VH-VL binders against q9hk44. Designs and how they scored, part 18

Target 1, 202 residues: q9hk44
Amino acid sequence: MNSRIMFIGGVPGVGKTSISGYIARNTDIDIVLSSDYLREFLRPFAPQESHLETSVYDAWKFYGDMSDDNIIRGYLDQARPIMGGINRVIARALANGEDLIIESLYFVPDMMDEMVLKNAFLAYVYIDDPDLHRSRLEDRINYTHRNSPGSRLAAHLKEYRTIMDYSMDMARGRGIGLYSTDDYALARQRLLDDFRKFVDRR

## First folded at step 4 (VH-VL; framework fv_utomilumab)

Design c28
Fold by ESMFold2-Fast, scan of step 4:
Structure c28 (fold): chain C 202 residues (1-202), chain A 120 residues (1-120), chain B 108 residues (1-108)
Amino acid sequence: as target 1 above (202 residues)
Amino acid sequence: EVQLVQSGAEVKKPGESLRISCKGSGYSFTSYWISWVRQMPGKGLEWMGKIDPSDSYTNYSPSFQGQVTISADKSISTAYLQWSSLKASDTAMYYCARLGRYYFGDFDYWGQGTLVTVSS
Amino acid sequence: SYELTQPPSVSVSPGQTASITCSGDKLGDKYAHWYQQKPGQSPVLVIYQDSKRPSGIPERFSGSNSGNTATLTISGTQAMDEADYYCQAWDSSTYYVVFGGGTKLTVL
């Protein structure tokens, strides 16, 4: 196929957007897609039970009180249509010989097609230190959150870290690479090197 | 050069505990998974489980979950396979093998094997 | 649990082509790897990612993988190729590595 496809997962504040840009610049990959745009595109057409009109950090509210289980239930509801779309986008890129980087909050390998998993490089980026994560959330600048202070995102650190821990557990078992951005420069270099090795060996 | 060196042959009685080892050298030990593979006399290869030495995360085959413990000490680049109580049916050759971090990984380097004999 | 099926034995004459198959549900959607094991020795990787040869493996060894079946092909088979051959796949959907039952190649 020769397409170079990278699918990077991570919660807000871990630096996945910045890392994606770094990889794109150093590999001459022109297309970087954010699941934020894919989510927005899917919203008018998604099933009501996916609750895409609700922020992911509020989706547990459809299941009662806050708990790790309810946070993950809400996350998975939203993930289903988005992951379905990601499967289609990657399959098209593979069929057309296109290079593509996708960065996504929604990262559920169990919802991906086997042929897509075979031909795409999957990676999950995370922050080990919760205090560092809170600090980086507070420093986050996002086009959709221009009028919301970083403290709003930091207020939902619990929900994001529950999603992160769940995603890391799935990635670990499947041999998907985990990249700590506690040392950001080291993480992006390791990810770039590993992606190049994947492409060369494929 | 990349090498996986395993501990020597063991002869044990049923009910005894045992820990065998696999030492990696010539590469970044925490950059690869280590798998354990059993081969009973005259039979095929059976994957037992794997460990990520960077954080000691383990993943077991359903057939071996609860029967063995896989662990690692990254400070000495060594992975372990451990039994709390051996049975005669544990008599086999045990291999460690290096597995790439990616989900499509192959076993590019293998240890020489550790023969475990369990008899009364 | 995911299973890979191999024929228990294959016999060929010296100089002829040996074909060893490995069957699994939608195996072509996964990578297949192949290992050679001689008596008293550790397995040796002979083919990885369906069709690629590691450094030091003779050009006589080739592989393919499509649909439900992966095939290891040894052209101009030599007496030294007599060994057990195992296929292996990594099922990304279940967290497991799976080996086939092995095929004994006899060169008469």
Scores: ipSAE 0.157, ipTM 0.668, lowest interface PAE 4.6, mean pLDDT 88

Design c29
Fold by ESMFold2-Fast, scan of step 4:
Structure c29 (fold): chain C 202 residues (1-202), chain A 120 residues (1-120), chain B 108 residues (1-108)
Amino acid sequence: as target 1 above (202 residues)
Amino acid sequence: EVQLVQSGAEVKKPGESLRISCKGSGYSFTDYWISWVRQMPGKGLEWMGKIDPSDSYTNYSPSFQGQVTISADKSISTAYLQWSSLKASDTAMYYCARHGRYYFEDFDYWGQGTLVTVSS
Amino acid sequence: SYELTQPPSVSVSPGQTASITCSGDKLGDKYAHWYQQKPGQSPVLVIYQDSERPSGIPERFSGSNSGNTATLTISGTQAMDEADYYCQAWDSSTYYVVFGGGTKLTVL
């Protein structure tokens, strides 16, 4: 049996967790992993320079001012150990013939192993409209992250959108599909259809 | 019914500008990337770069970055390859080919090629 | 930069099996595609994603890809199969297209 592996990237507020659940239900995939939990597990063991104790939207502070470059530097520091872990998890799933969906804020194609790039369906999820994105972050607690203040996350829209724009540029350059969730229902259906097509061509 | 139709052969002198075209038909033009491939006389295939016609995002091979410009006009389903100043070393057959949006896709349809000859 | 190496020529007798190799670092971890080009014609896709055959391509064409080497195999080779064959991969880290140097297949 060939593994069916989907690795979805996206910043908070874009609906990647809800989409992952939708795809899992419609493909009968039982394992959905969030990088939030992988990050928490790695935190005690991660190198100090990864700054995993700091929220990703504050990681630029280790480099100086809130510039796009510093936001991305902070993001990449955190991404490195998490992406390393994701590579290992996917390799295990492939070796064991297991199906797996991973949804992650951390999505860096340059940090993905060749085996992941070949065998996983890779997709990046985004919101084009910044006002809609802010609204989705403010309403986040009503969707998936109960007990997390949505207004606090919305205050960091600039940092998240800088990470999103960077991630989209990298994904696009590497032929990874970009899916706008401005129309959420359409986006999840397109992702499901494309994932099925990818599986059928392996 | 899917076709990529390229413009006709060109004979130019060094220093002249040139734009050649690749028109897609029989499919949704903005759903596929278009790549340009060079083949020098008697030589192999060289990938030059690609464009997403939906927003004209481009990606170039390092060997061709700054040497050519790739563009597209989605309203007429046409992609372009342009030189500001031709050199004799640009003499080659130029192909356009389409591929899907995803990293696992192949070049499933190719244009017939445009022969560009640059001589003084 | 990533490179794909093919033998410059391969010769076979009619009816025999032709094998054309394409070598690259860990190529088996990438998808290999194969194109046939006859003189004065555009390339034609004959194998995609290592081993898949497009509609209209004869069953005698097959492919494999493992380790560092992808192989295009043509069983019962016919005179009409005489052509240049190119392998192609995407450099997975950059999504740059890389072509092999091409192999001239001669059917004598």
Scores: ipSAE 0.285, ipTM 0.727, lowest interface PAE 3.7, mean pLDDT 89

Design c3
Fold by ESMFold2-Fast, scan of step 4:
Structure c3 (fold): chain C 202 residues (1-202), chain A 120 residues (1-120), chain B 108 residues (1-108)
Amino acid sequence: as target 1 above (202 residues)
Amino acid sequence: EVQLVQSGAEVKKPGESLRISCKGSGYSFTSYWISWVRQMPGKGLEWMGKIDPSDSYTNYSPSFQGQVTISADKSISTAYLQWSSLKASDTAMYYCARHERYYFEDFDYWGQGTLVTVSS
Amino acid sequence: SYELTQPPSVSVSPGQTASITCSGDKLGDKYAHWYQQKPGQSPVLVIYQDSKRPSGIPERFSGSNSGNTATLTISGTQAMDEADYYCQAWDSSTYYVVFGGGTKLTVL
């Protein structure tokens, strides 16, 4: 059997952590990696220009006034070393016949090797309704992030939704699946079914 | 059974408008992309673009961007290819083909083709 | 712009193995699919994802894809296999589907 590799993208509040856990449990995949921890691991070693010491919602500040373009510039600066690391981790798992799920705020398929894109199931998780997204950010402690101040993240909804829109446009162009988590139970079941079909078809 | 059924052959003059159709049956129409492929007489296959019928998102080849419009009506499981103003160089066989929504782009079912002849 | 190159024609004797190549920069890093088209007919998918056969396609059809070259192989070639064959890949840099120029297979 080929390695079962899943790379799930999504901004805070969309439920990517909960969905990743659901998929792992229902497929018996033992390793689930979060880009949050990969970012912290890389931070001491990343180039200064990556600005990993700065929250992603503040990274536009290195480019001047707040704008969609500058939000994406800051996001891509941070994404570059993280995506580089993700690419290498997936390549290793493929070479060794290992199963792996990665969940990530940083989701830039254009920064991934073609061989990785060929062999990994990529999916992007989003919330369509901005008001629901705001409430999910405020209530994050009820889902997966007990000590994360949801109100702080909700204050940056604009930055996160700009990153989400950019990521969705890129995913859509590449034929990568988009999964609305406005209904968590439906979204996670669809994602599980599609991942199983991908594995069977490969 | 899965089928893609295309509209009949068309004979038109340069400058005329035209819309041809591709109707899917035997499957969930919104679960598959529909692509349009041109084949000029005696030539190979050229991908023109595609549509996701679930939300009408389109993606065009640069050679065809602005030259044609792809649309779909999911209520009747039909995709369309439209020209505002035909040219003699549009003379070709036009195929529609489906592929799975979010997997690799292999076209498992094709329509029978619509021959479009544009002559003065 | 990404392009796929096929030989314009290949000829084999009945019962022999036909080999049709499709070349593109790092094509092995992409999936290659293959279509058979007979005169006056729509294309038919004969190989998908480099090496897999759709239901109903004879076992004598096989495929491979590595480095810069994908290959469609037809063992024990029959007269009914005379057709044009097209390779196809997804160009991830442009998000476009790309077809090769086609190969006319003659069984003589």
Scores: ipSAE 0.453, ipTM 0.785, lowest interface PAE 3.1, mean pLDDT 89

Design c30
Fold by ESMFold2-Fast, scan of step 4:
Structure c30 (fold): chain C 202 residues (1-202), chain A 120 residues (1-120), chain B 108 residues (1-108)
Amino acid sequence: as target 1 above (202 residues)
Amino acid sequence: EVQLVQSGAEVKKPGESLRISCKGSGYSFTSYWISWVRQMPGKGLEWMGRIDPSDSYTNYSPSFQGQVTISADKSISTAYLQWSSLKASDTAMYYCARHGRYYFEDFDYWGQGTLVTVSS
Amino acid sequence: SYELTQPPSVSVSPGQTASITCSGDKLGDKYAHWYQQKPGQSPVLVIYEDSKRPSGIPERFSGSNSGNTATLTISGTQAMDEADYYCQAWDSSTYYVVFGGGTKLTVL
């Protein structure tokens, strides 16, 4: 099998989109999919209980008061149909011998098929410094989203960091690589090197 | 040249504390996990646990959780396995082995082993 | 708990093919790795990811993994192949490393 599949997770502001582009350019992978557009595509067809019509940072409201547990419950509701779709997309790419990079806010390895976990390179990117994370969200329009309201995203830093902490804990338990983008240049180089090693070894 | 070099053999009495070491060289130490594996005399290999040296995250086998402590000092590329109070049943050969950052990775390099003998 | 089962021993004559099995529930959905351990020595990786050989391992070593069983095959077995062989996998439900009980290969 020569399919080169990368599934990279991270919350807004951590640089996962920019890193995905860097990896694609340096590996000659032509297909890069964003969960933002996968979510939009799925929205008309998703079950009502997934609450995809609601922003992920508001989804806790279906469970009562704001708490880490309720933030994660809302996140997981939205993750289920999206992760289901990601499993199918990766399985198709593997069956066809195609290369693929997917970057996603939704990163739940427990919802992924064993064959996908066996054959895809999974990585989670994060920002350790919360002040840097807030700064990156406020300046997001200068990087990847020209009309995205950076100040509004920064207002939901707590919800995003709760999702980030949960995702990192899950990734650690599964031996999935964690990459701090506090030093962006170092992180993307390490991720590229690790992906190349994964591909060469398999 | 990738090497894992372990500390020398130890002879201890029950109740004593002990820390043994595994020093990596010839590679980026923080890019690989280090696992500890026990082999009791005449028996097979038992996985004890692992550490990510980049931030000292540890994961233990249920049989060894609370029985030993795994730690690492990335500044000197060394991982450790520690007992607060040894038992005679801890008599075994202890191996360190490195693996990649993913759960399905093999152990591509092993240390030479540290023989720990615990007797009265 | 997830368990990998190996026969305790396998005996072959020099030049014959040795076959060592490793059985586990849906093991073919996981990667199986194989280690050789000679008396007084550390384990050495001889097969990784079901069927791949590390540099320096003779071509007579091969592997397969399907259904519930992974198999290490040594063709044209030589006296130097006498050793204990261990299979290893990751238990995806617990993310623990699991070793088989080991197989002693005797070349007589």
Scores: ipSAE 0.041, ipTM 0.604, lowest interface PAE 6.0, mean pLDDT 88

Design c31
Fold by ESMFold2-Fast, scan of step 4:
Structure c31 (fold): chain C 202 residues (1-202), chain A 120 residues (1-120), chain B 108 residues (1-108)
Amino acid sequence: as target 1 above (202 residues)
Amino acid sequence: EVQLVQSGAEVKKPGESLRISCKGSGYSFTSYWISWVRQMPGKGLEWMGKIDPDDSYTNYSPSFQGQVTISADKSISTAYLQWSSLKASDTAMYYCARHGRYYFEDFDYWGQGTLVTVSS
Amino acid sequence: SYELTQPPSVSVSPGQTASITCSGDKLGNKYAHWYQQKPGQSPVLVIYQDSKRPSGIPERFSGSNSGNTATLTISGTQAMDEADYYCQAWDSSTYHVVFGGGTKLTVL
């Protein structure tokens, strides 16, 4: 039987965790993996040059002053081992006929294996309004994480939006669906409908 | 009924400008990409580029980047292909075709084609 | 740039099976689509996503895609099937559309 694989990208505050849970419940998919936990698992084994011990919003510091280029360089350093792991996890699910949802900050189409590009439903989730994004990061503790201060993440809105813009540009050029979560209810319904269409069309 | 209707045949001289059109009907125009495909006389199909009519994002084949401009007006469900200065080598049949949002989508509907002849 | 290669022509007698191949590096890792074009007409989708038929396309049309080669198979070929056939895939690095060079199917 064909595996149903969804790989959702997005930066903190865009609601990808909440949306992933909604999709899982409505498709009866039992396995939902967060790149946050995959990153923690990989930390002891990742190359030093991947800088996984550093927050993604600080990784530009290895390249000098803050700039969009340096923010993306730091992001890509961290993305490389994590994306490699995600490729392997998806390959296993496909080989075993398993359904899987992955939600990830790290979403780099150029680092995805062709079997992932062919067989997984790929989607990138974003917030268009930066003020809404800041608000959701400030309130994040109430929505997804109890001991992660939203004010700390909101202080790094610039870094996250640089990563978001970069990821959207890559996704846009490569035909991967972009979903605005300025309206959570609309976004999750569109993702569910599109995922069902993808599965039916395979 | 889904249809893509293209503008009529054109006969032009080298150096002239031209814009041809592709009008969608019977579906949500902004839910599908529109691609332009060239077919030179007796030759195969060549993909030129595509546009998302919702925000006018374009993506061009390297062979056609800078040679043509693709645009769209979603208020009238129409996509355009434009040359600033035609060459004899632009003589071809030009097709528009739609595909869905996802990268694996096929071209399920095609326009009837617009024949462009460039001669002196 | 990514390229798809098709034989320029294939000939079959009426009632025989025609096979048209499309070769590209690791093409089986991509979706292959097939279009039929008759003289003076627009292309028509006959197979999508390797092996699926649109409504209205006869069951004698089938497809496969594995390794480096996608194949369009027409069983019990009829005179009406005489046409040019094009394969198409997406370049995974750019998501640009790539067409094969086309195969002229002659039924004689």
Scores: ipSAE 0.282, ipTM 0.735, lowest interface PAE 4.2, mean pLDDT 89

Design c4
Fold by ESMFold2-Fast, scan of step 4:
Structure c4 (fold): chain C 202 residues (1-202), chain A 120 residues (1-120), chain B 108 residues (1-108)
Amino acid sequence: as target 1 above (202 residues)
Amino acid sequence: EVQLVQSGAEVKKPGESLRISCKGSGYSFTSYWISWVRQMPGKGLEWMGKIDPSDSYTNYSPSFQGQVTISADKSISTAYLQWSSLKASDTAMYYCAREGRYYFDAFDIWGQGTLVTVSS
Amino acid sequence: SYELTQPPSVSVSPGQTASITCSGDKLGDKYAHWYQQKPGQSPVLVIYQDSKRPSGIPERFSGSNSGNTATLTISGTQAMDEADYYCQAWDSSTYYVVFGGGTKLTVL
């Protein structure tokens, strides 16, 4: 396949939207899709059990008290239909020879088709320092989301970091690259270089 | 030159402990996984497990989980394979090999192998 | 668990084309890599990502991977190509590394 496909995962506040834009500009890829908009498009048609009308940081409430297990259960419920849609979007881009970058909170390689895994560059971006992460959530309006309720998102740092830790563990077990955005400039350059190497090797 | 250099051959008795090493040079050690591969005399290659030297994350083959310990010291660019109690059935050639960070990468550089013989 | 199956041996005359197969469920949806091992030596990567050659590997080595079968092809086989050949892929569910049983190539 001649398509250049990148699927970038990360929780709010880690800079995945900004880094995706940087990669797009430096690779001449015109299409960058956010799972935020894919989720919104899907909401009217999603199964009720996915609970897409509920914020991901509240989805554990369908399982009882807050726990890491219940946070992940809620996350996976929401991820399932979204990942299904992402599989189809990437398959279409591959079939049509189109370049595509998708950046997504929902990042579950186990829910991805083998052909997609073979032909797309997968990467997960994270912030190691929780204080920096909190600061980035509070200030996210300055980077990518002008009308984002930054203080409200920062109040859910625990839920986001639980999802982040789970996603990183899954990515690492599957040989998917992890990129710390504690040093944002270094992370975006490293990700760009690795994506170029992936494209050149295929 | 990119190299993986392994420790020398070992002759041990059943029940003894052993740690063998694999030292990387000529590249960024923390940018690659290190895998351990066993080859019994006259047999094929068996993947044992791997380590990410940047944070010592390990993943083991189910056949080797609990049988060996894989570790790394990134300050000296060295990975280790360790047995707490050797068995005669551990007699084999052990290779280390580097693998890129991604699920599509191959083992492009291999160590020369460490022969471990376990006999009374 | 995921298994890769290779024929135990393949024999060809010098100058003939050798084909070594590696079979696994939906292997074409995965990357197949191939390693050459000569007696007393470490394995050497000869084909990666189905069909690519590392620097220094002769162009007579080629690979393909589709459906359930990956194939290593050696054109104009030479005596120096005598070796054991191993295919390798990743398990579909856990991404464990899995090797085929190996094929002994004899050139006579």
Scores: ipSAE 0.076, ipTM 0.650, lowest interface PAE 5.2, mean pLDDT 88

Design c5
Fold by ESMFold2-Fast, scan of step 4:
Structure c5 (fold): chain C 202 residues (1-202), chain A 120 residues (1-120), chain B 108 residues (1-108)
Amino acid sequence: as target 1 above (202 residues)
Amino acid sequence: EVQLVQSGAEVKKPGESLRISCKGSGYSFTSYWISWVRQMPGKGLEWMGKIDPSDSYTNYSPSFQGQVTISADKSISTAYLQWSSLKASDTAMYYCARLERYYFDAFDIWGQGTLVTVSS
Amino acid sequence: SYELTQPPSVSVSPGQTASITCSGDKLGDKYAHWYQQKPGQSPVLVIYQDSKRPSGIPERFSGSNSGNTATLTISGTQAMDEADYYCQAWDSSTYYVVFGGGTKLTVL
C-alpha cells in the first residue's frame, strides 16, 4: 500500500482544519478533504432518515426533547452515510497508493471498515476548556469558514460538546489518540510526531 | 529495565474474595494499557479485559464482565484483578501484559504470571 | 464473536522450515501478532504487526498476513524453538483482544 492516510476528527471550533493544513505542509500530502464538502455532495442522495438537510445541532429534534442521548442519535443518523463515503474514499486512496488527509465532524470508528482502521492513522482533536471553545467559535478564526456564522455555532456549544465527549469516549476505547488544542502549537507537534511514527511502524 | 512483576501464587476456597497485582517498572506506567489474560491448566490464552491507568478507564471481555474487577493505582504503578466470590472454574494462571496506547499494538512485555488455585 | 483458528500441533525436523497458520474472517484486514510460550514461562512476542520482528528475536522468524490467513514461518528450525505459539488480533468493533487456540510446535 505505502499510502499515508490520516483521518482526524473534531467538532467545530477545535482547530482540526488548521492542524490538517499544518500536517499536510509538513508531510507533503497534497490532498486534504473536509467532511463538510462530503456532506454537501451526499445531501441529494442521502436516505431521508439521515436528516442531512438539518444542521447536526438540530437533529435531536427528530427524537423529542434535548438530551445527550437524542443529540447522539441525531449525530449518528447523519454520520452513517458520511462514514460510508469516507470508507470508500480511503479504500480508493489505499488501492491507488495515494496519500490523503480527511478532517471530519463525523468520527465514528465503529462505522469504519477494518481495512481502513488498519491502514489509516486516526486522531481526535478536542478543546478541554468550554469557555475557550466558545471564544474560538465566536471569533470565526477559521480561514476555510470565513462566512460561517460563528455566533450561531457558539449558541450550540452544548450539542457540539456532547458530540465531542461521545467521540472521545469511543476513541479512548480503541486506543485512538486524543489531542487537546488548548495549546495549538503543542497539539500540532504531537500529532505530526505521532503520524510520522505510525507511518514508520507500518 | 522494563518489567511487570506480579504477586505470588494463591490458594483459595470457593466463595472467597481475592485481589492480585501487577506492578510496572522502568517505564511511564500511564502511557500503556494493562491487560489481564487467563490461561486455564493445559489450555490457551484468554483475554479478560484492560485498563488505562491514566484515568482508570476499563474495557472487559463479555465473558468476564461482572465476574472480575480491574483497577489501577497510578501513584504506585500497579494494576489489580479482583474477584468478589471465587469459583473452582477460576483456577488458572493469570498474566498481566502491557499494550501501547494505539489499537494496533502488540503485548510486548508480560508479567511472570500468578497461579490461582480454587479448591472445591 | 471473532474467532482465530490454529492447528493444534505441527511437527518439523531440525533445520527444516516450520509454518504455523492462523485463520480468521478477513484477518488480512487486521494486524496479526505472534507469541511463543515455553513450558512454565510467560508468553514472548516474536512477531508483531503481521511481519515485524522485535529486538532480540532471531532472523529465522518471519510472518505474513493476507486474506483470511496469517502465517508464522520459522526457517532452519532449532530444538530451542519447540514451544506453543499463539496468534492474536483484535475485534475492531469492540477492541476485544482475540487469541488463537495455540499450536504446539514439536522439533523431532
Scores: ipSAE 0.081, ipTM 0.649, lowest interface PAE 4.9, mean pLDDT 88

Design c6
Fold by ESMFold2-Fast, scan of step 4:
Structure c6 (fold): chain C 202 residues (1-202), chain A 120 residues (1-120), chain B 108 residues (1-108)
Amino acid sequence: as target 1 above (202 residues)
Amino acid sequence: EVQLVQSGAEVKKPGESLRISCKGSGYSFTSYWISWVRQMPGKGLEWMGKIDPSDSYTNYSPSFQGQVTISADKSISTAYLQWSSLKASDTAMYYCARLGRYYYDAFDIWGQGTLVTVSS
Amino acid sequence: SYELTQPPSVSVSPGQTASITCSGDKLGDKYAHWYQQKPGQSPVLVIYQDSKRPSGIPERFSGSNSGNTATLTISGTQAMDEADYYCQAWDSSTYYVVFGGGTKLTVL
């Protein structure tokens, strides 16, 4: 049997963690990896220039004033070692016939190995409505993060939406599916259906 | 019956503008990308670009970026390929083909082709 | 830019196996698709995702893809199989669709 690999991208507040859990439960996939923990694991070993000790919404500060370009530069610095790790994890799962779901803030198609592009179901999750996105970040504790200061994350909505827009442009260019979570229940059902079709078509 | 129906053959002079069409039927038009493929007389297939009819996002081959415009009107399930100024070198058969929304999909349905002849 | 290379022509006798190759850098790490085109007709998908046949395509058509080379195999080749065959994959840097140059299959 071939591995069932799903790699879901998205910024905080879009529901990628909750959706990943839903997919895992409905497909009986036991391994769900979050880039939050992969980042923490890599932090002691990451190159200094990756700036993993800094929050992603502050990483632009290494490049000067806030701009979309500097936000993306900071994001890509952090993405590089994490994406490298994700490529290796997926390669192992494929080699061993293992099923795996990865959900990640760091989702850079140009940094994905061709083996990942060929064998994993790739999807990017987003919120179209910025007011809804802000609301979801402010209420984050009700969904996935009990002790997370949602108001602090909402203050960085601009940085997250810049990363989201950049990631969506890259995904669209590669034919990677984009899933709006403005209607959360509809989005997770479509994503589950599409993943099942992907598995069946292999 | 799933099909793509293209507009009829065109005979044009260099410098003229042209728009050809590709109409989908028998399926959800916004669930598939539409690609345009050129085949010059006696030559192979060349991918020109694709459009997502759901939001009109386009992706062009570097060879065709700036040379043609791809558009779509989802209300009538029709995609378009347009030239602002034709050249003799644009003489070719032009196919539209549907592409699934996933990067691993193939072209499963093709239009019948539109022959475009550009001569003085 | 990414390129796919096919032999310009392949000839086989009726009933023999035809093998058409498509070469590209690390092509086995990508999906290869194959299209048949007869004179005056639109291309027809004969193999998708390396080795899968669409509904209506005869069982004598098969495919493989490994290393740098994808192969379309037609067993028990018939006169009706005479056509141009094109492989297709994507450019990994841009995900642009790339076609091979085409192979003319002649059944002598």
Scores: ipSAE 0.187, ipTM 0.703, lowest interface PAE 4.6, mean pLDDT 89

